VHH binders against Putative polysaccharide deacetylase (cda1). Designs and how they scored, part 3

Target 1, 320 residues: Putative polysaccharide deacetylase (cda1), of Schizosaccharomyces pombe (o13842)
Amino acid sequence: MYETRDLTGNAGKPVDTNPWPNNSKIAVSFVVNYEEGGERSLLYEDEGFETFLTEAGLMPFPNRPVRERSIESCFEYGSRCGFWRILNLFKKHKVPFTCWAIGQAVEKNPVVVGAMEEAGCEVGSHSHRWINYEGVPPETEYEHIKKSVQAIQKASPSNSAPRSWYTGRASLNTRKLVCQVYKDLGLPQPFDSDEYNDDYPYWVADPLASKPGAEDDKGLLIVPYTLEVNDMKYAVAPGFCNSDDFYTYARDAFDVLYEEGLEGAPKMMTIGLHCRLTGRPGRFRGLQKLMEHITSKEGVWVATREQIAQAWSAKHPYKA
Short names: E, the ipSAE of ESMFold2; O, the ipSAE of ESMFold2 at other seeds; V2, 0.75 times the mean of E and O plus 0.25 times the DockQ between their complexes.

## First folded at step 2 (VHH)

Design n04 (framework vhh_7n9e_1)
Fold by ESMFold2-Fast, scan of step 2:
Structure n04 (fold): chain B 320 residues (1-320), chain A 125 residues (1-125)
Amino acid sequence: as target 1 above (320 residues)
Amino acid sequence: DVQLVESGGGLVQAGGSLRLSCAASGFTFSSYWMYWGRQAPGKGREWVSGISTGGSSTAYASSVKGRFTISRDNAKNTLYLQMNNLKPEDTALYYCAADYLSDSGYYELGTFGSWGQGTQVTVSS
């Protein structure tokens, strides 16, 4: 059977005039992608190196099965400097983010998980490797999902498994495999962020149910992510040239959604960040300005994706 | 190693019948949802039918519903497709496929498990 797509959503109507805690007019989800150490490399038995979303992507490199130290060091900036710069900003403002953590990257630098927990941030899973999972055998992807969850839990001082999930370059098997792994590990079902189609959380049928709407269908909550308000545009055309480009674009997106919230349609907004991109000093200035702008407004709730999911599901429980 | 071997295709006149078989080996057949798909020359693959692990649930494409019947014999590791009232539009290479996640029938054809080489069905007008 082919899965269908919902092109209607909420048909432009406000879902709820007061969906967020403390009469907040917008829920803001900052997301930090922690990917460094999980990218394609001969160090990890891949057939080549990765340049995607690095400064190396701006220059031609021969596509050869060799190690490139310069490219490796571009990723390492994220774990060595960029992550800590970003974390310190959020600590200064006393607001959290959600991390999409690649399992292999966590295995190579587990101290980042404890640092995020100490700061009140959420550590979610970004699968095990920073690769395209389309064409990966389902049994291999199942093991990657399991390894990612276990790596994050092992690195967690509180022994917490990730509650939120994001793959990005997912296979058609990913959502069901994720739910199956969580079930097999005895964990509560995760909140799935592998959609970009709305400014609200929403429910889909449980992929492990015998059929949609059946007695065993407990639903799966989707918390949409973004490719639009995302610092990846520093590395892809037509993108951001300087920190003011990122700031202006993200500020305008925030202002539109915030104004809609003031007018009776409060929504959520996501801002996607990468440690090796926005963690660089010149780009980081744009995030500092954005943070000052967002936190200067009344009725703004900066929250983890888990907190947003819990608030939404409490007011809008699944109806089979 | 997973193997799926289709058989039973051939030439038949419009209004006729054929029974296709798919012999499975290399996996626990009774634990997998099984599917039939087809591909006509110059066209993409089209889902035809699916059957649950124990045979209690079946589904059909609207183009074949009421004419085709999917069944399975778990003791023989064999999947069947009984095709009645065949039309020229049913002319295609027919494949069987196994769903790796055996408790599901709701996902896009060809995303799970393995495919066989196919068996050709040609329907004359």
Scores: ipSAE 0.000, ipTM 0.140, lowest interface PAE 17.7, mean pLDDT 87

Design n05 (framework vhh_7n9e_1)
Fold by ESMFold2-Fast, scan of step 2:
Structure n05 (fold): chain B 320 residues (1-320), chain A 125 residues (1-125)
Amino acid sequence: as target 1 above (320 residues)
Amino acid sequence: DVQLVESGGGLVQAGGSLRLSCAASGFTFSTYDMYWGRQAPGKGREWVSGISSSGGSTAYASSVKGRFTISRDNAKNTLYLQMNNLKPEDTALYYCAKYSEGPFTYWDSSLPDYWGQGTQVTVSS
């Protein structure tokens, strides 16, 4: 039960070979979290309601297990309006994104999966429920992972299972359980995004291998995600107050990484978005400005997480 | 249609100072690395200084380092070159330019997509 963390990574050195196509200076991953319908609610037989990452956190609610229709409607804005506003922007610019889709949210609104596929976007899994999986029994989490994969595949017009995985509030068992579910379903191993610790993809040992570095160790590719360049900060202190706060912060992060790419260290960048947050018109303006900024730069590759994973694997394969 | 218009040149005595400006239009100025180049009569174009899109990184030719300062105002779509301790060897037509590819520290006369019309700087001995 005792595991250490890798505090060294690349020790500040650039990668030996640029992994990105056409010698691109930065790979940019836009991520849309599709969570609406997967949050905690008595409507879904949970013991209480969810306020995390909504404007509802500003309202006084009783600390008791009731349905709160105001909160329910805040989540519904994401599925009813915000998702479609964001999707239309990406379609207009002809750039892809990756979706973190909650399985239960997909079950309640499966049309969004077909819409994303039509737009050329990747549908990844965000597990089954939008909850903290710490303390969830491993057997229950295994079933949630399986349900999520199956819900997304069932809603997919192309019958495609998600290739990228992000739980967010993961347990210590999540990574091994995800790999086990994919193996049990006969699916190729997914790319894991439950890390925030680097600006490059990197390999870890296959959690299903007999031991790290053994002949059966195929590796597991980590494609790091972000809590830093993420619109969740509209709802979490110290936060973003307006669209200019988000735009300025995300633009500056992009500019720094892009400049490092120009200086010989091409990296990846992720921008995290939520349908009910950035999908609101006032906040959405910041995303429009950011999209214009990023897409007008030379040597920028805007890609799905699956495309980034494949490009990285081709130039930096796992060597056991 | 990309347009770059330089201004601020003139005649100055050795040891003097000039501030050049470049007004940019027809593209999203804040997203492009920019630089200043110059061409003296009968000589090829040479790189003087470069600046990243954010203004966070700058680079200078060895001949001007410590004397010239490149800066930008993205709100005004304007690039600047502050030239101090000018020498007769600094006499040239000065151009601002937009990078199409490569880092702002890399110079080749074919690298920029667009050049301005230039502004003449003449330094008397």
Scores: ipSAE 0.000, ipTM 0.074, lowest interface PAE 27.5, mean pLDDT 87

Design n06 (framework vhh_7n9e_1)
Fold by ESMFold2-Fast, scan of step 2:
Structure n06 (fold): chain B 320 residues (1-320), chain A 124 residues (1-124)
Amino acid sequence: as target 1 above (320 residues)
Amino acid sequence: DVQLVESGGGLVQAGGSLRLSCAASGRTFSSYAMYWGRQAPGKGREWVSGISGSGGYTAYASSVKGRFTISRDNAKNTLYLQMNNLKPEDTALYYCAADESIYGLYPWSEYNYWGQGTQVTVSS
């Protein structure tokens, strides 16, 4: 897998001039990453504590195998406060979002899955642990994928298994292992979001097929994600210093894609959010402004990633 | 336009089996993901099972996993649900649905086409 790279895509041409429902000019995907309780900790028998994507991540800490309670509490803010603040905003605007939930985080706070479904939002999988899967043995990663799917489904009042998959820090084995786990569990194939390379969904060969284009190749749908319009920039360079930085950047990205849609090239846009980052009151203001901007425009479809995948695959079924 | 007609329901004793059928007409059947749902008296709709257009992928609600089997015959434009070890809790109106997606859908996703349903009653 990944032996060749597609550097061409659709060669700058629109794939479809009317791909979205009701002649919408842009599909907008809000993604909430629910990670709190899945991060590295000695409490979970990891070899250290996690600093990535917290206020504490910008400070030097001794690299030693201890629990760092201040950082743990920064993560806990996401599950205790930030998630609920974000959920309430989407409920007030009556628009959906997709949550990518870490399986271990769900096991430690299963009420969030029911709250998401009650609000009309999709729950997808962010694997089992919030770690880098490069170097994890394939048999261990297989079990993590399986545990994540089962944890989310168990917490789901509707008994729904996640349809959207995103690992983030994936190994070269991840995509094939995900497809294998879903097949082994008798679940419909998920669509994969571990790509950042385009502004519309597209197909790749089924990782489980004997050969690309063979009779057993049913395809795999990619629904791309973003590191560009992502609140992680509050915690990493080049950085967002305040809510207006996030709002202004995300607004401009939306405006460009929306204008391209009006000119005959409708696309999708993703906004990536983290409960402990944008869920903080000062940063949250930027999301409120963005929501008002996006929902004020005509011809905008705010949708779950599953709805986007469904609409795309219905108009563009896989051809080998 | 897809038309869906369910059949095979009836009265059965707990522990028994039934096989439901859903006959589809209109558009090309193999282009649609197909689903079984049910609604018990006084309850909301419950997703039961889904199958991809090719039949390569299937999914089940945990309440029926291991007891029910979904299948399809694209040559006959027919969807099936084999129900084994039926329980009184399985009593419901069973209906099939079709969607233009190649993926299986879950209860919070809307289906494009619906049948009228076939009643299944399980006696204790």
Scores: ipSAE 0.000, ipTM 0.148, lowest interface PAE 18.8, mean pLDDT 87

Design n07 (framework vhh_7n9e_1)
Fold by ESMFold2-Fast, scan of step 2:
Structure n07 (fold): chain B 320 residues (1-320), chain A 125 residues (1-125)
Amino acid sequence: as target 1 above (320 residues)
Amino acid sequence: DVQLVESGGGLVQAGGSLRLSCAASGFTFDDYAMYWGRQAPGKGREWVSGISSSGGSTAYASSVKGRFTISRDNAKNTLYLQMNNLKPEDTALYYCARSYSGFRDWLGESPMDYWGQGTQVTVSS
């Protein structure tokens, strides 16, 4: 897989002038990453502690294989406070959204999946651990994918398996392993969000096919994600310093895509959020302002990623 | 077409040794991790051992670790299993199997693409 790269896409042309329900001019996907409890820790038999995407990432910690309680509590803010603050905002605005949940985080706090479903949220998988899967043996990653799917389904009051897949720091084996696990569990094929290369869904060849375009090629739907309209930039360069930085950037991205939609090229937009980052009160203000801006516009469809995948697939079924 | 043909099985006394071979054809042998599995009478198939495409890494089921050695000769497209200190519990039909396409370093007990017909190993007291 990945033996060639598609640098062309649709060559700058609109794929469909009316792809979304009710003649909507843009589909907006809010994604909440639920990761707390899945990060690296000696408590979970990892070789060290995690500082990535927390305020603790700015502190001069020694490189020692110890538990660091300060950092653990920064992650715990996400599950204890930030998740609930963000969830209440979506409930207040009555708009759907997607949560990508780390399987181990769900195992340690299963009540969150029921809360997500009650709020009208789609629950997707963010694999089992919040780690870089590059260099993880394929047999280990296969078991992680399986455990993630099963943990989410077990915690789900409706016993629903996740349809949306996102790893983030994926290996070159991840996409094929995900499809294999779903097949082995007898589940419908998921759609994959580990791409950042376009503003609309598209199909790739089935990783389990004997070769691209073969008789067994059922396709795999890609629903692209974002690293740029993402609150992770509060913690990494080039960075957001305050809630107005996040709001201004996300608002401008929305406005550009919305205007292109009005001119005959409707697309999708994703906003990436983390419970321990945007869930902090000072950063949360930016999300409140963004939500008000987006919901104030006509012809905007705020949807789960599964709803976007369904709408796109219905109009653009796979052709090998 | 992928073909895997096992040989080297037979009757052996407890404490004895056997060397199994698997002749592979129909694919680029050195692009794939390879495995040995076994099925005892009245039981399901179980994974025994795996070896990376280069032969540089190996893995073993706990029941055989220290007694069995997996190896390969990529120039001859052949997989081997050296079995030492055999026990009656090792009695089974032994199969070689190929990893999923492109997974050169997948050494564990996950499902496999192709299996040979097997070679019978019987260990008596």
Scores: ipSAE 0.000, ipTM 0.137, lowest interface PAE 19.2, mean pLDDT 88

Design n08 (framework vhh_7n9e_1)
Fold by ESMFold2-Fast, scan of step 2:
Structure n08 (fold): chain B 320 residues (1-320), chain A 126 residues (1-126)
Amino acid sequence: as target 1 above (320 residues)
Amino acid sequence: DVQLVESGGGLVQAGGSLRLSCAASGFTFSSYGMYWGRQAPGKGREWVSGISGSGSSTAYASSVKGRFTISRDNAKNTLYLQMNNLKPEDTALYYCAKEDLRYFDWSLTEGGMDVWGQGTQVTVSS
């Protein structure tokens, strides 16, 4: 009925002393959340408006199920300005990111997918809506997953379906439903990022297998994500007040993992970003400083999550 | 729709030179990094060299650095590999490959390469 939790992982031991290409000491995954147009709003037949991860807390507005154009414009900053500012930075440094793209947001602004693909970035799925899926019926969530995959693939100039998956506020059914949708669409199994529990990719049993370890169990690769090194903390107390708070915290996390890599335990690191948060000029300064710090170091591999997943699985194939 | 056609291989004596060409079609050539890889008899594929879309950046495997030069002509959609001071150990089937834009790493091995051609055979005698 319920999956048990693995509290042991790798028991603090290095899994591989050389897991990354070109003898790299750390794999760095920058993640850009593209959510603008997928949030709760009466425009999308929701019960109310969304204020989470915006500057809306500074505005007086009615607590009614109405449209709030000021809040709508806070989200629009992400798609109109913040996304392009962030993309331009990565293009200037010639390093990629992985996008968690909300399907409905892509439907409303499909040009962002082609822009990311041209820049060498990966477009992953963040499901269809930026909502909590815990209360959503499984049949509705299945359709949302399918719509997300199809929206991204349709917007892709190369007709590529997303290879990486992240829901965030997932239901107990999400992982199995995602694998089922990909199978039903004839797509290769995605890499799942709905875990926050390690600094390495790792395998779990295929949720579509008859049972764990059975002949039909091909495994599912987990590429862990982060809520820790994440600019959402600009909006969540006790969080970040200024760009130096974000920079200092992310820099220190990078330095620790990089030093462990130099000492024979190379790992991966994820940095989570939001177009309407770090895309604002004042916060953006912290990302510029972090990028300069990371790209100044030797033996650093800035890669998409798909590249990290492929490099890891090539050296560490699934064992049931 | 993407096609890569290699040519210019052949039999050559040790110390000789060859120039390989790769004719590309079906994509915007200048927007993609390009690579040369090789596979010797009974061995896996080995990355040889890479060049950025603009041609401003190049990389080489240590085994060929100083002897091989990668270049491109974006007006002709053609990739080149100038091979000098050839050794018997350079005997292999040589492939060109297109960068997968979902993977930006011009120093990549086979795992980040999208499309491989059928190859052109290079045999270095003695």
Scores: ipSAE 0.000, ipTM 0.104, lowest interface PAE 22.8, mean pLDDT 87

Design n09 (framework vhh_7n9e_1; at its last look DockQ between E and O 0.01; V2 from the best seeds 0.00; counts 0 for: pae O 25.5 > 2, placed apart)
Fold by ESMFold2, look of step 3:
Structure n09 (fold): chain B 320 residues (1-320), chain A 126 residues (1-126)
Amino acid sequence: as target 1 above (320 residues)
Amino acid sequence: DVQLVESGGGLVQAGGSLRLSCAASGFTFSRYAMYWGRQAPGKGREWVSGISSGGDSTAYASSVKGRFTISRDNAKNTLYLQMNNLKPEDTALYYCATGEYDYIWGSDSPTYFDYWGQGTQVTVSS
């Protein structure tokens, strides 16, 4: 796997059949990352404190094995305030999001799963910890994947296992391990979002098949994610300085894809959010403006990733 | 004050074994990941091995993997390096170090440490 790269995709050809319901011109997936409680901390016996995706700047002696309460406090804002502020906005507009939920974060605050289900949102898995899985032994990564599925399912009032998957900082083994865990647990193969490379879902060969194209190759649906229409850019350079930067960029991305849909090439768009980033009031204004823009337009389908995957699969089934 | 004192170096024949120790004081040893590095004559320092604060994860440079074993005893505030099947190219001044607190699973080698010991010389004769 990954021995070659697919640089071609559809070679710019639009799909023949619009898979989106009601002849929608664009499918929009909002994604809320719920990571708070899964990040590195000495409290969790990690080797150091978390340094990724916070507004905290350079620290004196950044490589010391200490707890950094300021960074932990920034994450706590996400779970205490930001998550709920964002959830309430989606409830107000009566549209869903998909959550990438970290298993350990769910274990430490399980009420968020029920709140999301009640609001009609999808709870997907972000693996068990919010760490870099490159170099993690395959046996350990397998265990983390399994723990995350079980944690989310246990917290779910409907006893639902996650149908959508995103690791983020993945290893070359991650995709196959995820599929193997789901098979071993007797669950349907998940929809995989550990790609950033297209404006459509697309099929790849089933990683568990004996060979691509074999009788046992059921395919694996990829539902690409984004690192660019993503509020992480508040925390990485060069990035967003204020909420108008986020709004303007996301609006312009939406408008381009929407116009392409009006011209006969309806696509999907993903917008990535983090509770501790966009959940801050000053940044939240940008999300409010974007929500108003998107929901005011005709022919827009705001959907979960599971819904997008199912609509796509119904019109574009895998053909081994 | 942080103090790291290496011992156990010496002259050893190729194919032989040697066990290095690093006695740590002046800090809470059990809170820190610990590392071994080495410096051959006329060369810069290179990373050799690392171990997590609890001892549950270890990592090794490719040049020593399978031959060297890092371990720690948090009750004795001591870090160890068991070196087997030594080769002349293992000849170096060996240092223990701390100050960088990454996962030890080998995906990122540390490039900087805040504290280094004085080192213990290991010389492997052909």
Scores: ipSAE 0.000, ipTM 0.101, lowest interface PAE 22.9, mean pLDDT 87
Fold by ESMFold2 at other seeds, look of step 3:
Structure n09 (fold): chain B 320 residues (1-320), chain A 126 residues (1-126)
Amino acid sequence: as target 1 above (320 residues)
Amino acid sequence: DVQLVESGGGLVQAGGSLRLSCAASGFTFSRYAMYWGRQAPGKGREWVSGISSGGDSTAYASSVKGRFTISRDNAKNTLYLQMNNLKPEDTALYYCATGEYDYIWGSDSPTYFDYWGQGTQVTVSS
């Protein structure tokens, strides 16, 4: 897997002049990361406290083997307040998002899955813990993947397993392990979002096939994600200072892709959100402005990643 | 207890029309793409048409494009196939199916479908 890189893609050519429903000129995927309860903590037998994507900035002694209550409190804001504030905005505008849900976070607050389903949102998986999987043994990562799927399905009133997958801090084994877990559970292969490299879905060879192009190669659909139209930039450098920075950047990205769609090259766009970051009132104003901008435009399809994957696959089937 | 039950088949003269239905139960119908396939006498199963979970995107085999229309009603958990200008070569057992998108779009083989109906016979007399 990953023996070569595809630096070409479609070489700048439009892939499809009308890939989306209703002649839409852009498909917009809002993603809400639900990570609160999956982060590093001594409570969970980790070696230290979480230091990534927090309000705290540079922490004194960040590698101390101690509980850091301020960090834990910042995550709790996401689950207690931020998630609900964001969910209510999407309900108000009657458009869906896709959630990357951490399995352990779901186990510790399962009510969020039913709330999202009732609102018409998709609940995908963000694996079981919010950690770096690069150094995790494959058998442990396999069990985490399985636990996350089962946790989400158990919390689901419709008993639905996640169809969309994103690990983020993935290992070179992650993609194959995810496909293997889904096969072993008797579930359809998920849509993979552990790529950042295009403005539309695309196929790769099935990681479980004997070889690319073989009779058993059913393909794997990639639905790219983003690290730049993403509120994580409130917490990393160079980043957003205020909500207008987020709004302006996301709006401009939307406008560029929307204009390309009007010119005959409709594409998709992802906007990444975190409950504890954009859920803060001062930052939330930027999301409100963005939502008003996007929902005021004609020819815009705000959809879940499953809906985007299915629309694309129907017009662009895999041909091994 | 996934169940797919087809109906609406029958005997029809060439040039005629039929409307097939597929009643679905035992799963969350609105989450899955749905497909029609057919099996002509002495042939393997052949893909006919597919429709996305929301109904917004459709695809057709070249042999039926312009004559057949796939649709779905997510409120009634029902899949439809409107078949117009029928030809004798359309004679087949028609079945609805669901499963992973990539199996249908990456292969001619119906063995990629995870769930199948029993089928409804369509016979077109010349």
Scores: ipSAE 0.000, ipTM 0.090, lowest interface PAE 25.5, mean pLDDT 87
Fold by ESMFold2-Fast, scan of step 2:
Structure n09 (fold): chain B 320 residues (1-320), chain A 126 residues (1-126)
Amino acid sequence: as target 1 above (320 residues)
Amino acid sequence: DVQLVESGGGLVQAGGSLRLSCAASGFTFSRYAMYWGRQAPGKGREWVSGISSGGDSTAYASSVKGRFTISRDNAKNTLYLQMNNLKPEDTALYYCATGEYDYIWGSDSPTYFDYWGQGTQVTVSS
């Protein structure tokens, strides 16, 4: 039931001195979280409305189980404007990226998945609802995972099921349930991004194995995510106040990892984005500047998470 | 005692079509997901397609989406792969697989049971 944590990793040493294609010194993953339409709302029969990661946090609302149209419209900015602004930037620069889509958000606005694919984006799953899954019954969470995968596949012009998985606020059951759903649907096991603990992909034991290290343990690939280089900090303390705060912080993180790569320790970096946050014009400027900085450097591999997973696992297959 | 026997491969020109079959025995076919994988000359094994036990869910590698169709006949214990608009890059040994666990995306690791057929060769000429 309760797994222990690996506090050692690779003990501060590079796992591989040349892990990326073309001798690249850093792999860069841009992630767009497509969440609008999946948040807590009485519109969706939830117990209340959501203010987390919106400008709505700046306005005082009574804690009451009502619909708040101002808050609803803050989320709608993401799907109506912010997503398209961000998508057009990636298309203009011809830069690969990953979108993690909430299944219910896709059901309510399926045209976005076709737009993601046209832009050369990898579409991954961000589960069915943008909620905390802690305390959700396993049977309910299983159905949410299944609905998420099916909603994305149905909206996909190429009939593609998501290959990368990210829940965010996961339960203790989430990883095992995801693997079980993918098995039950006849899909290849996805790679999991619900870890924030390293700057490299790495393997963990297969949650469907009888026990870690057993003969039936085929492993599960982790591609770590970030809370550090993430535009959520525009909405949470200690926060970003302006686009230059985001740009300067993200640029410095990139420069540190890039310099370490030049010194023989190439790693990966993720930049986390939200349609209703960075999609706002004032914040968007920081992303434009960051994109220009990253694409101006030699030996940088900008890739989808699927491409990073493929490159890593091809060179470092699982060994129990 | 799981046995998987692939057939239907051959030489075909670019733009052509082939239909592969996999005859399964030694397990309750209708209760397990089934997969197609391939191995090109000088490369590791690559996942191509998967289908749920009941046949109501399917998935495809990005390289074959829109061109290949996986299906199954549980009454005949047979798995199929319809391959259309074949490209020289599709040249590989194609094999079916089953097990308690599926393939890890991007990995050469087989299913838990390591029940892979002997394969059927597909060669696409230009």
Scores: ipSAE 0.000, ipTM 0.297, lowest interface PAE 15.3, mean pLDDT 87
ESMFold2 (binder alone), look of step 3: mean pLDDT 82; pTM 0.837

